VH-VL binders against Uncharacterized protein ycf23 (ycf23). Designs and how they scored, part 29

Target 1, 265 residues: Uncharacterized protein ycf23 (ycf23), of Porphyra purpurea (Red seaweed) (Ulva purpurea) (p51373)
Amino acid sequence: MTISSKISSDFDKQSALKVITGLNNFNIPQIKQMALASEIAKVTYLDIVADTDIIKEVESVSKIPICVSAVKSKELLKCQKTGVNILEIGNYDCFYEQGRLFHSEEIKLISKETRNLLPHATLCVTLPHILKIEEQVKLASDLQRIGIDMIQTEGKSTSISKTDHLSGMIQKSASTFSSTYTVSSKIRLPIISASGISSLTSPIAFLYGASGIGIGSNIRRLQDIGSMVIYIYEVQAAISSNHNIQQNINHSIQSSKISHQLIPY
Short names: E, the ipSAE of ESMFold2; O, the ipSAE of OpenDDE; V2, 0.75 times the mean of E and O plus 0.25 times the DockQ between their complexes.

## First folded at step 12 (VH-VL; framework fv_ecleralimab)

Design u1 (from q6 with heavy chain A32Y; at its last look DockQ between E and O 0.73; V2 from the best seeds 0.73)
Fold by OpenDDE, look of step 12:
Structure u1 (fold): chain C 265 residues (1-265), chain A 122 residues (1-122), chain B 107 residues (1-107)
Amino acid sequence: as target 1 above (265 residues)
Amino acid sequence: EVQLVESGGGLVKPGGSLRLSCAASGFTFSEYWMHWVRQAPGKGLEWVGHIKSKEDGGTTDYAAPVKGRFTISRDDSKNTLYLQMNSLKTEDTAVYYCATYDESGYWAMDVWGQGTLVTVSS
Amino acid sequence: SYELTQPLSVSVALGQTARITCSGDNIGSYNVQWYQQKPGQAPVLVIYYDSDRPSGIPERFSGSNSGNTATLTISRAQAGDEADYYCQVWDSDTYVVFGGGTKLTVL
């Protein structure tokens, strides 16, 4: 399946912005706020949990393209029938706290099954941060072979300081950048850099090979639509300010094993 | 018709070895993951291991109780699955089934053989 | 290792509805399968992917899965439904995991 023209265009421009509401987020009022904010700010697409009722609620307030996330192909299949734009296997963050982990083999199986069931759907798969960088690369390559259309990085956010200081913000995004850089050098699929991305770090993701960025945790903390819109604008402004420098960084990070330090096992 | 037929079961002493076979028919055997599942007398089902298809690398994984002692292999040209059991223990006594998926995906086992009994006893 | 827990036995009156549970941590995030096994026979898949029925399985058999519990429901129980029932998932660490099995008695 080919990615929609609008989304593809944003990927090509390295300006794609994904708003992530959360795989375990069933707060309809909040989701609607995020959806409306996304619409106002004209983000590339919104990611929501694979739920047909939530899809309807989002569609009632926004015309922004919709991505639904799940860990079961069956759930994605149900949502595909509603006409959503992207189906994502991933956003596993909510499961980690409960001790539920997704390894490469399971992800590959889910992906294969989903592609077989939905041969013409746009599919995205999240790379778990629990995987070593080499394992992420291997998984990404396998997913490309399976016929997945795009990849999202996850990064590790749970072990990082919750401080909003500059150092904390950089730390939150470090693993994401490492994954983005390493994976993008080995596959041809567009990569969405997510987890720990902020207005400060969003431009950096693109320098490391990202086609788009995903923001979620920070926007979910905001209490009103206005604040959400402002936040999104800040991110978009940051991205735009760096558009004059559209070159990827190529250095010895991949060979220096720095990635192993940035992506904990 | 999809069919699996196990053979090779019998009586063996502790420490002995036995090789089970599973003959497959009615489907493209080479494209399917295959499982071994066993059931001790009067007990529940226990997964033994699986072998992936060649397309998926043909690798094997085993349950902890049999790891290092049992080996799963396949001959796609003969549509046959094998279970080599070494260093057999009394607790390995069970009916051994081969199984694979069909209507379901990789997660389930739609097709089962009739099973073959392995008895490990002194 | 991932574990599935089933009741040892369940009884149902003829024509009534039986429910067999399978409990596991976050089992709702797994695809749950159910197998029926009659004495001296190989297991038969009766439910896969939580609620889908293989061809040939009566509509009386249904499944659900959410949270920490999956449930096999057998409506209008018949004498022929008396059997052992096993739930099963595929886990990334241990691969195929079976429940302990539940003996269903039809009274």
Scores: ipSAE 0.747, ipTM 0.875, lowest interface PAE 0.8, mean pLDDT 92
Fold by ESMFold2, look of step 12:
Order: C-alpha cells, then sequence, then structure tokens
Structure u1 (fold): chain C 265 residues (1-265), chain A 122 residues (1-122), chain B 107 residues (1-107)
C-alpha cells in the first residue's frame, strides 16, 4: 500500500500506462528512444531492467518516472539506492524461452525478501502465466498478505500462434485478460495487464478490472521515436474513449430510475 | 551457541524403516525452515527435503528420489526436527545432516549438524 | 530438473589464485551459494547471494555469477583451503540443488 505519488493518480483513475523495455534489454540507444517517446506522450512510467548505468542513461534524456524489474532482490536494492522507488519482480518472458521458470514458492520468497529489504518502496509482482488460474489467484492473495502493492498479469500464446504476429498478440491479450478478470474478482490490489496489448484490446483490460496496462514489444519493434509516440497516443486514445463510454453509461444509469432496480452496487 | 545435533542413525535392512532426530538450540526454532541433506559415502551433497516455519505454513517438500517414502516433521515445543524414512533402499545409505539458515536467509544453509550415518544393507 | 555442473578437481599452487566454476542454464538468474567441506566434517557456507561472505570467512574468498557460469575465487591459496567445494541454488521446481562438487588440491 505504498504506491508512489509519481504514478498513483493514473492508477486511481484506472488509466495507468507503462512502457516496458524488457528485462533482458540492455540496448541503451533503444531504451533512450523509448524513454523519450514515453515522456513526450506523458506515459505514467517506464519499466526497465534493474541496471544502475541504464537508469543514469534514461535520466539523462527523460524525467519520466522509472520502474526497474528484476528477479533478484539484490539487484532491486542496488537500483533503489540510486533513488528509484518503483520496483518489480517479474517480466519473466525472456526466461521462458530459455527454460527458466518461476513458480509460486520462489516468487513469494523473493517478494518477502524484497519487502523486508525495501519496506517503503512501491512493489509490483508479475503472476507467471505458467500457473493455473486458481494458483495465480492464490499467489496474488499471498502477495497481498506479504505487502506487495500491485499485481501484473501476463499472457502466453500457443506454439501455433507464433506463426502469426497479430494472432499471437491477440492470444497473449486474451490470456492476460482472463488472469486480470479472475484475479481482480478475488483481491483488492491494483492490477496491471500486460502482454500483447494494443489500442484495439486495451479497453478490455480496464473492463476486466485492471487499473493500468503495460505495452512493450509492439513499441520496441518501431524504428523511431515519432512512430513510438503515435503508437502510444493511439493506446491512450483508446483508454480515454473507454472512460468516456463508461462515464456515459454511468450518467445514463444515474439519470434513469432503472439503476435502483437493476444494477446493485 | 546455535547448534544442530542429529541422532538415530544405524544399520537397517532394505525395506525397513528408521527415524532420525535433529535437536536444535540457540535460536527460535519455530521461525526457521529446516532441511535434511544427505551424502552417500564418497559422493556429493544431495538435498532430501525441507519443512517450512510455522509462519510459512509448516509444509514440506521433498527431492524426487525420496518423495512418498520419507516424511519430515517438526515439534516446535521440543525444538526437534524429524525424518521418518520408510521403504529404505541401499542407495539411501548416507550421512544425514540437518541444516538451516542464519545470516544467509532462505536460499542457503549456514548452520549444519555433524551428521548421523544410515546404512541400508542386507 | 535443474542441474549444476562443476569440474571434478582443480589444483592450485600455494599462494596462487584458485577458481572453481559452477555451470547451469541461466545460473545468473539464481542466487548462488558455495560450501566448503573438509574430510570428515560438515559443509561450511563460504559464499551466498553470489558474492557475499558469512561472518568469519576471509576476504580472499570471493564469488561472481553471470550468464551460465558462477565462479568461486580463492586468492592466496593456503594449505587449509584444500577441501571439496559445492555450489548450490534454490530452484522453483527442484528446490535446493547442489553441484557435484570440486576437489581443490593445494600443491
Amino acid sequence: as target 1 above (265 residues)
Amino acid sequence: EVQLVESGGGLVKPGGSLRLSCAASGFTFSEYWMHWVRQAPGKGLEWVGHIKSKEDGGTTDYAAPVKGRFTISRDDSKNTLYLQMNSLKTEDTAVYYCATYDESGYWAMDVWGQGTLVTVSS
Amino acid sequence: SYELTQPLSVSVALGQTARITCSGDNIGSYNVQWYQQKPGQAPVLVIYYDSDRPSGIPERFSGSNSGNTATLTISRAQAGDEADYYCQVWDSDTYVVFGGGTKLTVL
């Protein structure tokens, strides 16, 4: 419950958007491009690998709030000492291809250790998609008790889906949305939906109970800052449009006496 | 100060059973995970299993070769860790150590007993 | 299940630097521990968290971990360093995993 004031407003409005550069991405020129695009577009925050040199490089070109990701508490602690207070255990995608898996027990141990070392930092934990949905819910509940501040969901495409980029993104999005929906029904922590989210699919995350979304690979593939900014604006427009539609529904319900009879809250 | 002392080792025929004990002192036993590690004569270290602290649910996990045959338990009122070994095989012949952490945290074991020898032979 | 591979033996001249490797797929994503075991004795932790030393372990013991290899380094090797050395990680599927051990001989 220690969400940084740098990002809390966007989470409170259920409109948070982070750009994810990737846990195994050490390409400083690309990361700087993504940071600059994120700042121009006023993205909520940038999620980078836990590396103190990369933090310095990003800060040299951008004032965007920084989150660092790692799977080892010592790397997160090292980065926090530079002033970064938004930290994540997760973004496991680069490990799955290499056969390195993270299950509930290991994630809980890393999370307890990290919270103990960093009692006041904002901590987010990704729920691995390799866990069954019921196990993801149990892990999220355990993480809430440990004192984790936010949960991130991720998705997986099947081996067939990797033959079609668009199909793979849709399958990843559907998977992360299933996790978001189920987990948000059972726990009270803010949820970030990630994996394959586009402007077309981003409103679904919020309807399923997310407070924010993460985008990464779709931006990393773009060749220049201008294209990155346009992509981000399109996602932001979809988020804004969703809130407009939802607000119109709420106004209609409030102006109609049907809401007292049909929609209990 | 912090000490672990194993006991209960001996000679057992294949198919037999044996219970090992590990007496702990010098720390709040119930707050710590406890491990069993074994070492066959002339061989390397092999993890057998662990039992979690009371705070972490007191559950157990086992290495594949012993799963279903060995049971780890603890008595926090007596500061004692147990290893019940059933359906013993000749490959279970080893020195058995109990271990836990102190400075190192969950990932490691910096406190060890001196071990107790179990021999499984006909 | 996750496996760690160590060389069977390493030799070092007295006063020189010994390096013992521990290989594992993506071992850099794990916290690596090192244990020393002398004949007839229980193991002693000499490195944890890849590079941290427990109280009482001399500074000449150091560790590193990146990529697929972790390394225990013993500077200014002494006769008393002659022992078996085991690396260890904690893995999600296999839990505690030890390497096969390396016999360090000080010549």
Scores: ipSAE 0.722, ipTM 0.861, lowest interface PAE 1.3, mean pLDDT 88
ESMFold2 (binder alone), look of step 12: mean pLDDT 94; pTM 0.958

Design u2 (from q6 with heavy chain S104T; at its last look DockQ between E and O 0.70; V2 from the best seeds 0.74)
Fold by OpenDDE, look of step 12:
Structure u2 (fold): chain C 265 residues (1-265), chain A 122 residues (1-122), chain B 107 residues (1-107)
Amino acid sequence: as target 1 above (265 residues)
Amino acid sequence: EVQLVESGGGLVKPGGSLRLSCAASGFTFSEAWMHWVRQAPGKGLEWVGHIKSKEDGGTTDYAAPVKGRFTISRDDSKNTLYLQMNSLKTEDTAVYYCATYDETGYWAMDVWGQGTLVTVSS
Amino acid sequence: SYELTQPLSVSVALGQTARITCSGDNIGSYNVQWYQQKPGQAPVLVIYYDSDRPSGIPERFSGSNSGNTATLTISRAQAGDEADYYCQVWDSDTYVVFGGGTKLTVL
């Protein structure tokens, strides 16, 4: 299963940017705004809910690669037929509020089923933040054996901080970095760092082993396409400003107990 | 033809033990997850437990009411599933079915045996 | 633990459409299966993955699943459709979960 050349190139350059509209987002006008903003800013790919009508709407305003997210293989299969670029099992955060949790066993089963149904599709799987770091690593390794093409970290819920101050921005991304660092050291698959990523923290994700970053919550809060584009530009500028440093940070996060402090599950 | 045949049911006293068998044919048994499901007289279906394929680790999981008392195992060389039932209680009285999937995935059970009756009574 | 709720009984006139519901929190995020069981017989899978039919199951049987409710629909009900019907899901915590069952009576 080969990742498209453009996406692979962005991964190799550690500059891949994923815009996430939301698994529970069915607001077509907003999704179209985000899609158009993504097109203008030339992001790597757009993530939308697995819905064929929404796919059509996005395709009408943007030609960037499309990723669809779902938790059922049937929904992904339906969307794959439309020619989307990436199928993702994950983005579970919208279910947590409703008390629906996804554990490693279920995720592996969904992944196996999806890979069997779609042997040539590009598959991404989200690692639930409810899992301990060791469990995330184990799951990632299993997914790699199953034949998954890329992994996304979920991080913690946005409930950690509701402020847009510097400290809040860092707190929102801390668990994501911990997961990214630990998992990237154990598997070969590209990792997308998502949850709480901003212009401030985007470069940090790449230093800790990310192949790409995912942004969504802050974009969804913006009211117009111009603001969305500006925000994406800020993130892209931050990423570009740090490309001169090609060395990854190598900290002993596991031994320092930082991972346990950030992900207490 | 895909087929499951349960055996070993009978009358047992409370606190006793019984071992059920399920003979499988017509499919690759070693690759299948196998389930036990029971049904008390006049009641609904109740999942007892499952055993995964060797490829998926061969591990077992059980329903809360039987955990610690029942053990599921398999002999792939004999295409046979087992249910060892210890410390039996009157509420364990039921028809016990073995089930698996053939044309469906992991989520469904499209192949069932005819069941074997277990009666726990003093 | 995850629970599925079904009505105890449903009645349908011969040739009419029967609908049996299965309720569960966010059941739409689960794959729902339906089983038919006639007296003295083992259960038979009639719907899996919300709406797919196994080989041999008539097209009169259909399924849907969204939100908090899954529904088994039996169109053009026949006398032979009289049975108990069980919904089922697979949950990460409790694994296989069955509903309490619904007795369908064909009048």
Scores: ipSAE 0.832, ipTM 0.912, lowest interface PAE 0.7, mean pLDDT 92
Fold by ESMFold2, look of step 12:
Structure u2 (fold): chain C 265 residues (1-265), chain A 122 residues (1-122), chain B 107 residues (1-107)
Amino acid sequence: as target 1 above (265 residues)
Amino acid sequence: EVQLVESGGGLVKPGGSLRLSCAASGFTFSEAWMHWVRQAPGKGLEWVGHIKSKEDGGTTDYAAPVKGRFTISRDDSKNTLYLQMNSLKTEDTAVYYCATYDETGYWAMDVWGQGTLVTVSS
Amino acid sequence: SYELTQPLSVSVALGQTARITCSGDNIGSYNVQWYQQKPGQAPVLVIYYDSDRPSGIPERFSGSNSGNTATLTISRAQAGDEADYYCQVWDSDTYVVFGGGTKLTVL
């Protein structure tokens, strides 16, 4: 109910695309490249670490809507004071490897505090993949009651995936799609599927009930704006192809009905 | 003026039981999370547990050393927090404080009682 | 379980700056509180949310938190600052965690 008009249309069309720079990314040159690529490709919005200096740097090169991510409400509040009104509690990946875990109760406390401090901001919360699916559903339901506007899913990987980047991305995408499907069946909030999303897998997110997708690691590993834009265009083309298939089905159904209505005696 | 006053401390033998009370005033007790924190003589602060407000579910969490032996409860009609301590051990000897937050939010405790001494000894 | 480590003691000359550290894995991802405790008294909150001061705490008390270390800084140390100081976080698995405490001595 407090989703920013800067992004709501793409979520309403189930075509939202977020580029995620990551909570552990303070590399200003790379973040600015991702911002420029996102603006050129007309990505729905860019998700950066909650850092007021990084916000200023992105704004110096791009008008793309900005979302800031943190695990502390104070950092989100500080960034909102600069004019950013799309905020996220999440993107926990960099913490898991260092033994810092986030469970439902802590996330609910951060979320309730953030909503109380910022009653009108757009708030998104990531469901940790370390939670069992039943707990993810319960957390999503509690977050909806707290007044969170959007949910993001993330995928998990194994130690094997760290030795093979492709297999880790496949596992992450399958995991996040399972969460997306189950959570979307139980709550009414827009859902963003993230982790391991590619041009091949992005249509699956929307079939499973997502209103948007998040991409990050595949873009971060690219070293120039042109390559980033091409990657984003391929993802957008995959999303558009899914829409086109649905339109063709609906057209065929309407043509069949018209033929029956127009049959001469 | 926000105030917390503990009572019920005393001498008890190992294996015994004791109930502590914390009388609260000057704030809406029913909306607050309440904590118990203890401090062995000459030692540091140790969190014992908390009880959430009714609107947050009224549930309790405990530190590992006391889980299963201690029970936190509250009576919102009397603005009183309780700590029921069973199966007491000599290592439970401490000053017991109740604490809550007023202006600082969930992560901190800016209001403390004066403490009540519990001595567990034969 | 999550642990916080503080030095046992810190000394500071009158009028100088004292720094008390609190170490913990990824403590920068937590909200850090600091408490002052004088003998025979209950603790008093002096810093919360890493760096915020409650009403009535003088501005010479400040805090910072990044990486694996949080620091309480007391500038222009006074005799009345001599006390025990505890850091504290709230953790998903361990809940409220206190450091072991640091005795600040003003020389």
Scores: ipSAE 0.683, ipTM 0.830, lowest interface PAE 1.5, mean pLDDT 88
ESMFold2 (binder alone), look of step 12: mean pLDDT 94; pTM 0.954

Design u3 (from q6 with heavy chain D102S E103P S104E; at its last look DockQ between E and O 0.69; V2 from the best seeds 0.00; counts 0 for: pae E 2.6 > 2)
Fold by ESMFold2, look of step 12:
Structure u3 (fold): chain C 265 residues (1-265), chain A 122 residues (1-122), chain B 107 residues (1-107)
Amino acid sequence: as target 1 above (265 residues)
Amino acid sequence: EVQLVESGGGLVKPGGSLRLSCAASGFTFSEAWMHWVRQAPGKGLEWVGHIKSKEDGGTTDYAAPVKGRFTISRDDSKNTLYLQMNSLKTEDTAVYYCATYSPEGYWAMDVWGQGTLVTVSS
Amino acid sequence: SYELTQPLSVSVALGQTARITCSGDNIGSYNVQWYQQKPGQAPVLVIYYDSDRPSGIPERFSGSNSGNTATLTISRAQAGDEADYYCQVWDSDTYVVFGGGTKLTVL
């Protein structure tokens, strides 16, 4: 039930940004680059594989809040014992290619195991995109009852035979946005939208009810810290522009009832 | 001390029916999922099915060989698990165990009953 | 459906270390339980969550799980360790899955 004070402010402001290194990423030099870029850009937190050696390596170069991800409760417990208290069950994409699927009943069991072992940690659970939307809503409701603190949505790993890179990114992210919209209307947990999120698509997540977004593969493709920081800044600027657009709408509505402002010379 | 006691086993002809009971004590039965597991003579353990706690929907799932023939139920007021077995076949001959599956047991089958023998023979 | 494979039998000399394997596709992504069953008795949980021991299970029982193989290790094998051993996982589609069992013989 308790969201870590290290990240709660950004979630309260509906502006949280998570950088995801991936469950199958043990490339320590790359992970350290992502951690440094995330700290420089003041990302809300970094999501890494549940590996105590990787935690130590990240902490050696960065003070960024760390979340660890696994599909096994014991791996999360092992990492929590090092002081990490933001934990996630999810990021299933590396398993889908191996034919290993995760469905509602197993995810609920892993979640019960994890909450039983870790009654006070911040727990996030990813809703598999392979579940129909109605099943995702049911799972999210059950996870709320179990005492999970946050939900992450993910998109299909669909391949679109199109040369239009932007259209392909929108299609890949469409299912995570549909899940975000539907789930946020029915449960009260904070929602993180992930999969295919870019500077162009990140405002959509927040309009659909997300409190945060996750980005990963687009950063992992970059091979230096400077490029990673620029990419993260671009996403953050898009998030800030969305909030500014919302403020401008409110301002325009109110100014229709207020005397004209004098423009200074 | 957590304890499970199965009863109701016996000799039954093929096509017959039998009802097993599992009396539970020493834990919060209503929060537990309960499992039936069987073991044919000289063979390994085979999961039969489970029933979830009421909080988790009270629903059941079954292994393919028994689906449609066996029904698991529970009575939380009596702390008792049931297995109704219909249309019994000779391959259903086994010792039937009930097992706990609860937070107190780490969501593992940490406590088992002694088992009750079901023999299906003409 | 998900399947677990165990060797039918394993032998160990008294005082030596026994290793019983449980093979399954991507079993390293599952939590593995191990049960001991002595003749005429109900199974007893000896390892849960790959490597944890319930209270009352001696430290010489340990477990590991990675890749496609989980292993139950019994160090300093005693005559009282002769039993059948079963691995078990919870799978999304098949639910509870047991391995076929391994008879451990202590020579």
Scores: ipSAE 0.535, ipTM 0.789, lowest interface PAE 2.6, mean pLDDT 87
Fold by OpenDDE, look of step 12:
Structure u3 (fold): chain C 265 residues (1-265), chain A 122 residues (1-122), chain B 107 residues (1-107)
Amino acid sequence: as target 1 above (265 residues)
Amino acid sequence: EVQLVESGGGLVKPGGSLRLSCAASGFTFSEAWMHWVRQAPGKGLEWVGHIKSKEDGGTTDYAAPVKGRFTISRDDSKNTLYLQMNSLKTEDTAVYYCATYSPEGYWAMDVWGQGTLVTVSS
Amino acid sequence: SYELTQPLSVSVALGQTARITCSGDNIGSYNVQWYQQKPGQAPVLVIYYDSDRPSGIPERFSGSNSGNTATLTISRAQAGDEADYYCQVWDSDTYVVFGGGTKLTVL
């Protein structure tokens, strides 16, 4: 097992929290704030861009396990040498704006290459939201075969999801839950539900089979460490408050359109 | 020694068919993705298609110009790659190379054959 | 479809440094390979993963990739370096993509 005991424990407890700084985030002061907030709140691990300078900056202020994200195996290899805890292929959001899409074939190729180069590293791969549910399931299965250690959902961003009201928050997470539920039923790997996850929706992710959740966008909007910590505490409190009544949902979702298609929000 | 050797090239009329072979040695062929790349006289390299390893599904993909006309296959027991070319056109005239993502290497075409010439002419 | 653009030709004086560019949209997000092809010979991989050299390739050969441009650099050019050079990437839609090739002349 390549996943550290602490991270694995959090997965087993369905309490793992991943803070995502952003694949295209090179704002070192902000990243350091997020890292400090993560340290204070004792999140499971922090995700940063695959950059050795940024890794050093984060390590200077936090002892939280570090995940680095990239889309090139070479970038991950470079960072692995620094002793980071998780290497992630994914968090493709910044590339969509540039018109670059990552399909299953390329992701599998990068994943296989990375695993071959780093046979003992902990590897995570993000499932693109541009893929249909069936395609995500297939990709996840293939990745499991390749030897990937964990999967992350990506969700879908829309104009509607830009709203911060209750309905908007729920909509933001709907596709993520669909992916989480469907994929978790087909693979054994832990799944991190990310994109659109908040204090409101974080408990729901676990009900649908998530081993952990990823939060980023809302934290990145905050301007100080204190606010970031408070937000993380809110998420953690939400998870804890619902943990006692948590049960896996295995109802009509498996036969609904959600099982076959991403929710178009 | 890692080696690829193409064969089967020759002269064929438009609309005709030809089958190329690529014999592999010196590496674990069954684990390798195999490619065909062609080069028209005086022109650049053009990817024709590939076949994945059995472990990766053994599926094939083709360049648009040859899709529906060309078929790539492999016999792992013989360490041989094939290119079946049907409905040949004059623009298919080229030296055809087989290349590999060798399992001992990286996802780059680190091994090439010397190529076999296919001439499509009336 | 994804496309790679190379100059048709580059000239370099003996012992000088040659630079061959390969342009593509966001090529920096791709792994770029470079192949050398001498007249009448098969291509030879000279650079992979943007800047790594296969065994047997001289240190004079180096590569870089960022933004929209990858570059093959050949320092201390020798007569034997005269060849065609092709850049190549993997793309999800078109799979293997080659540049048009650049003829390097050593003067």
Scores: ipSAE 0.576, ipTM 0.824, lowest interface PAE 1.2, mean pLDDT 90
ESMFold2 (binder alone), look of step 12: mean pLDDT 92; pTM 0.944

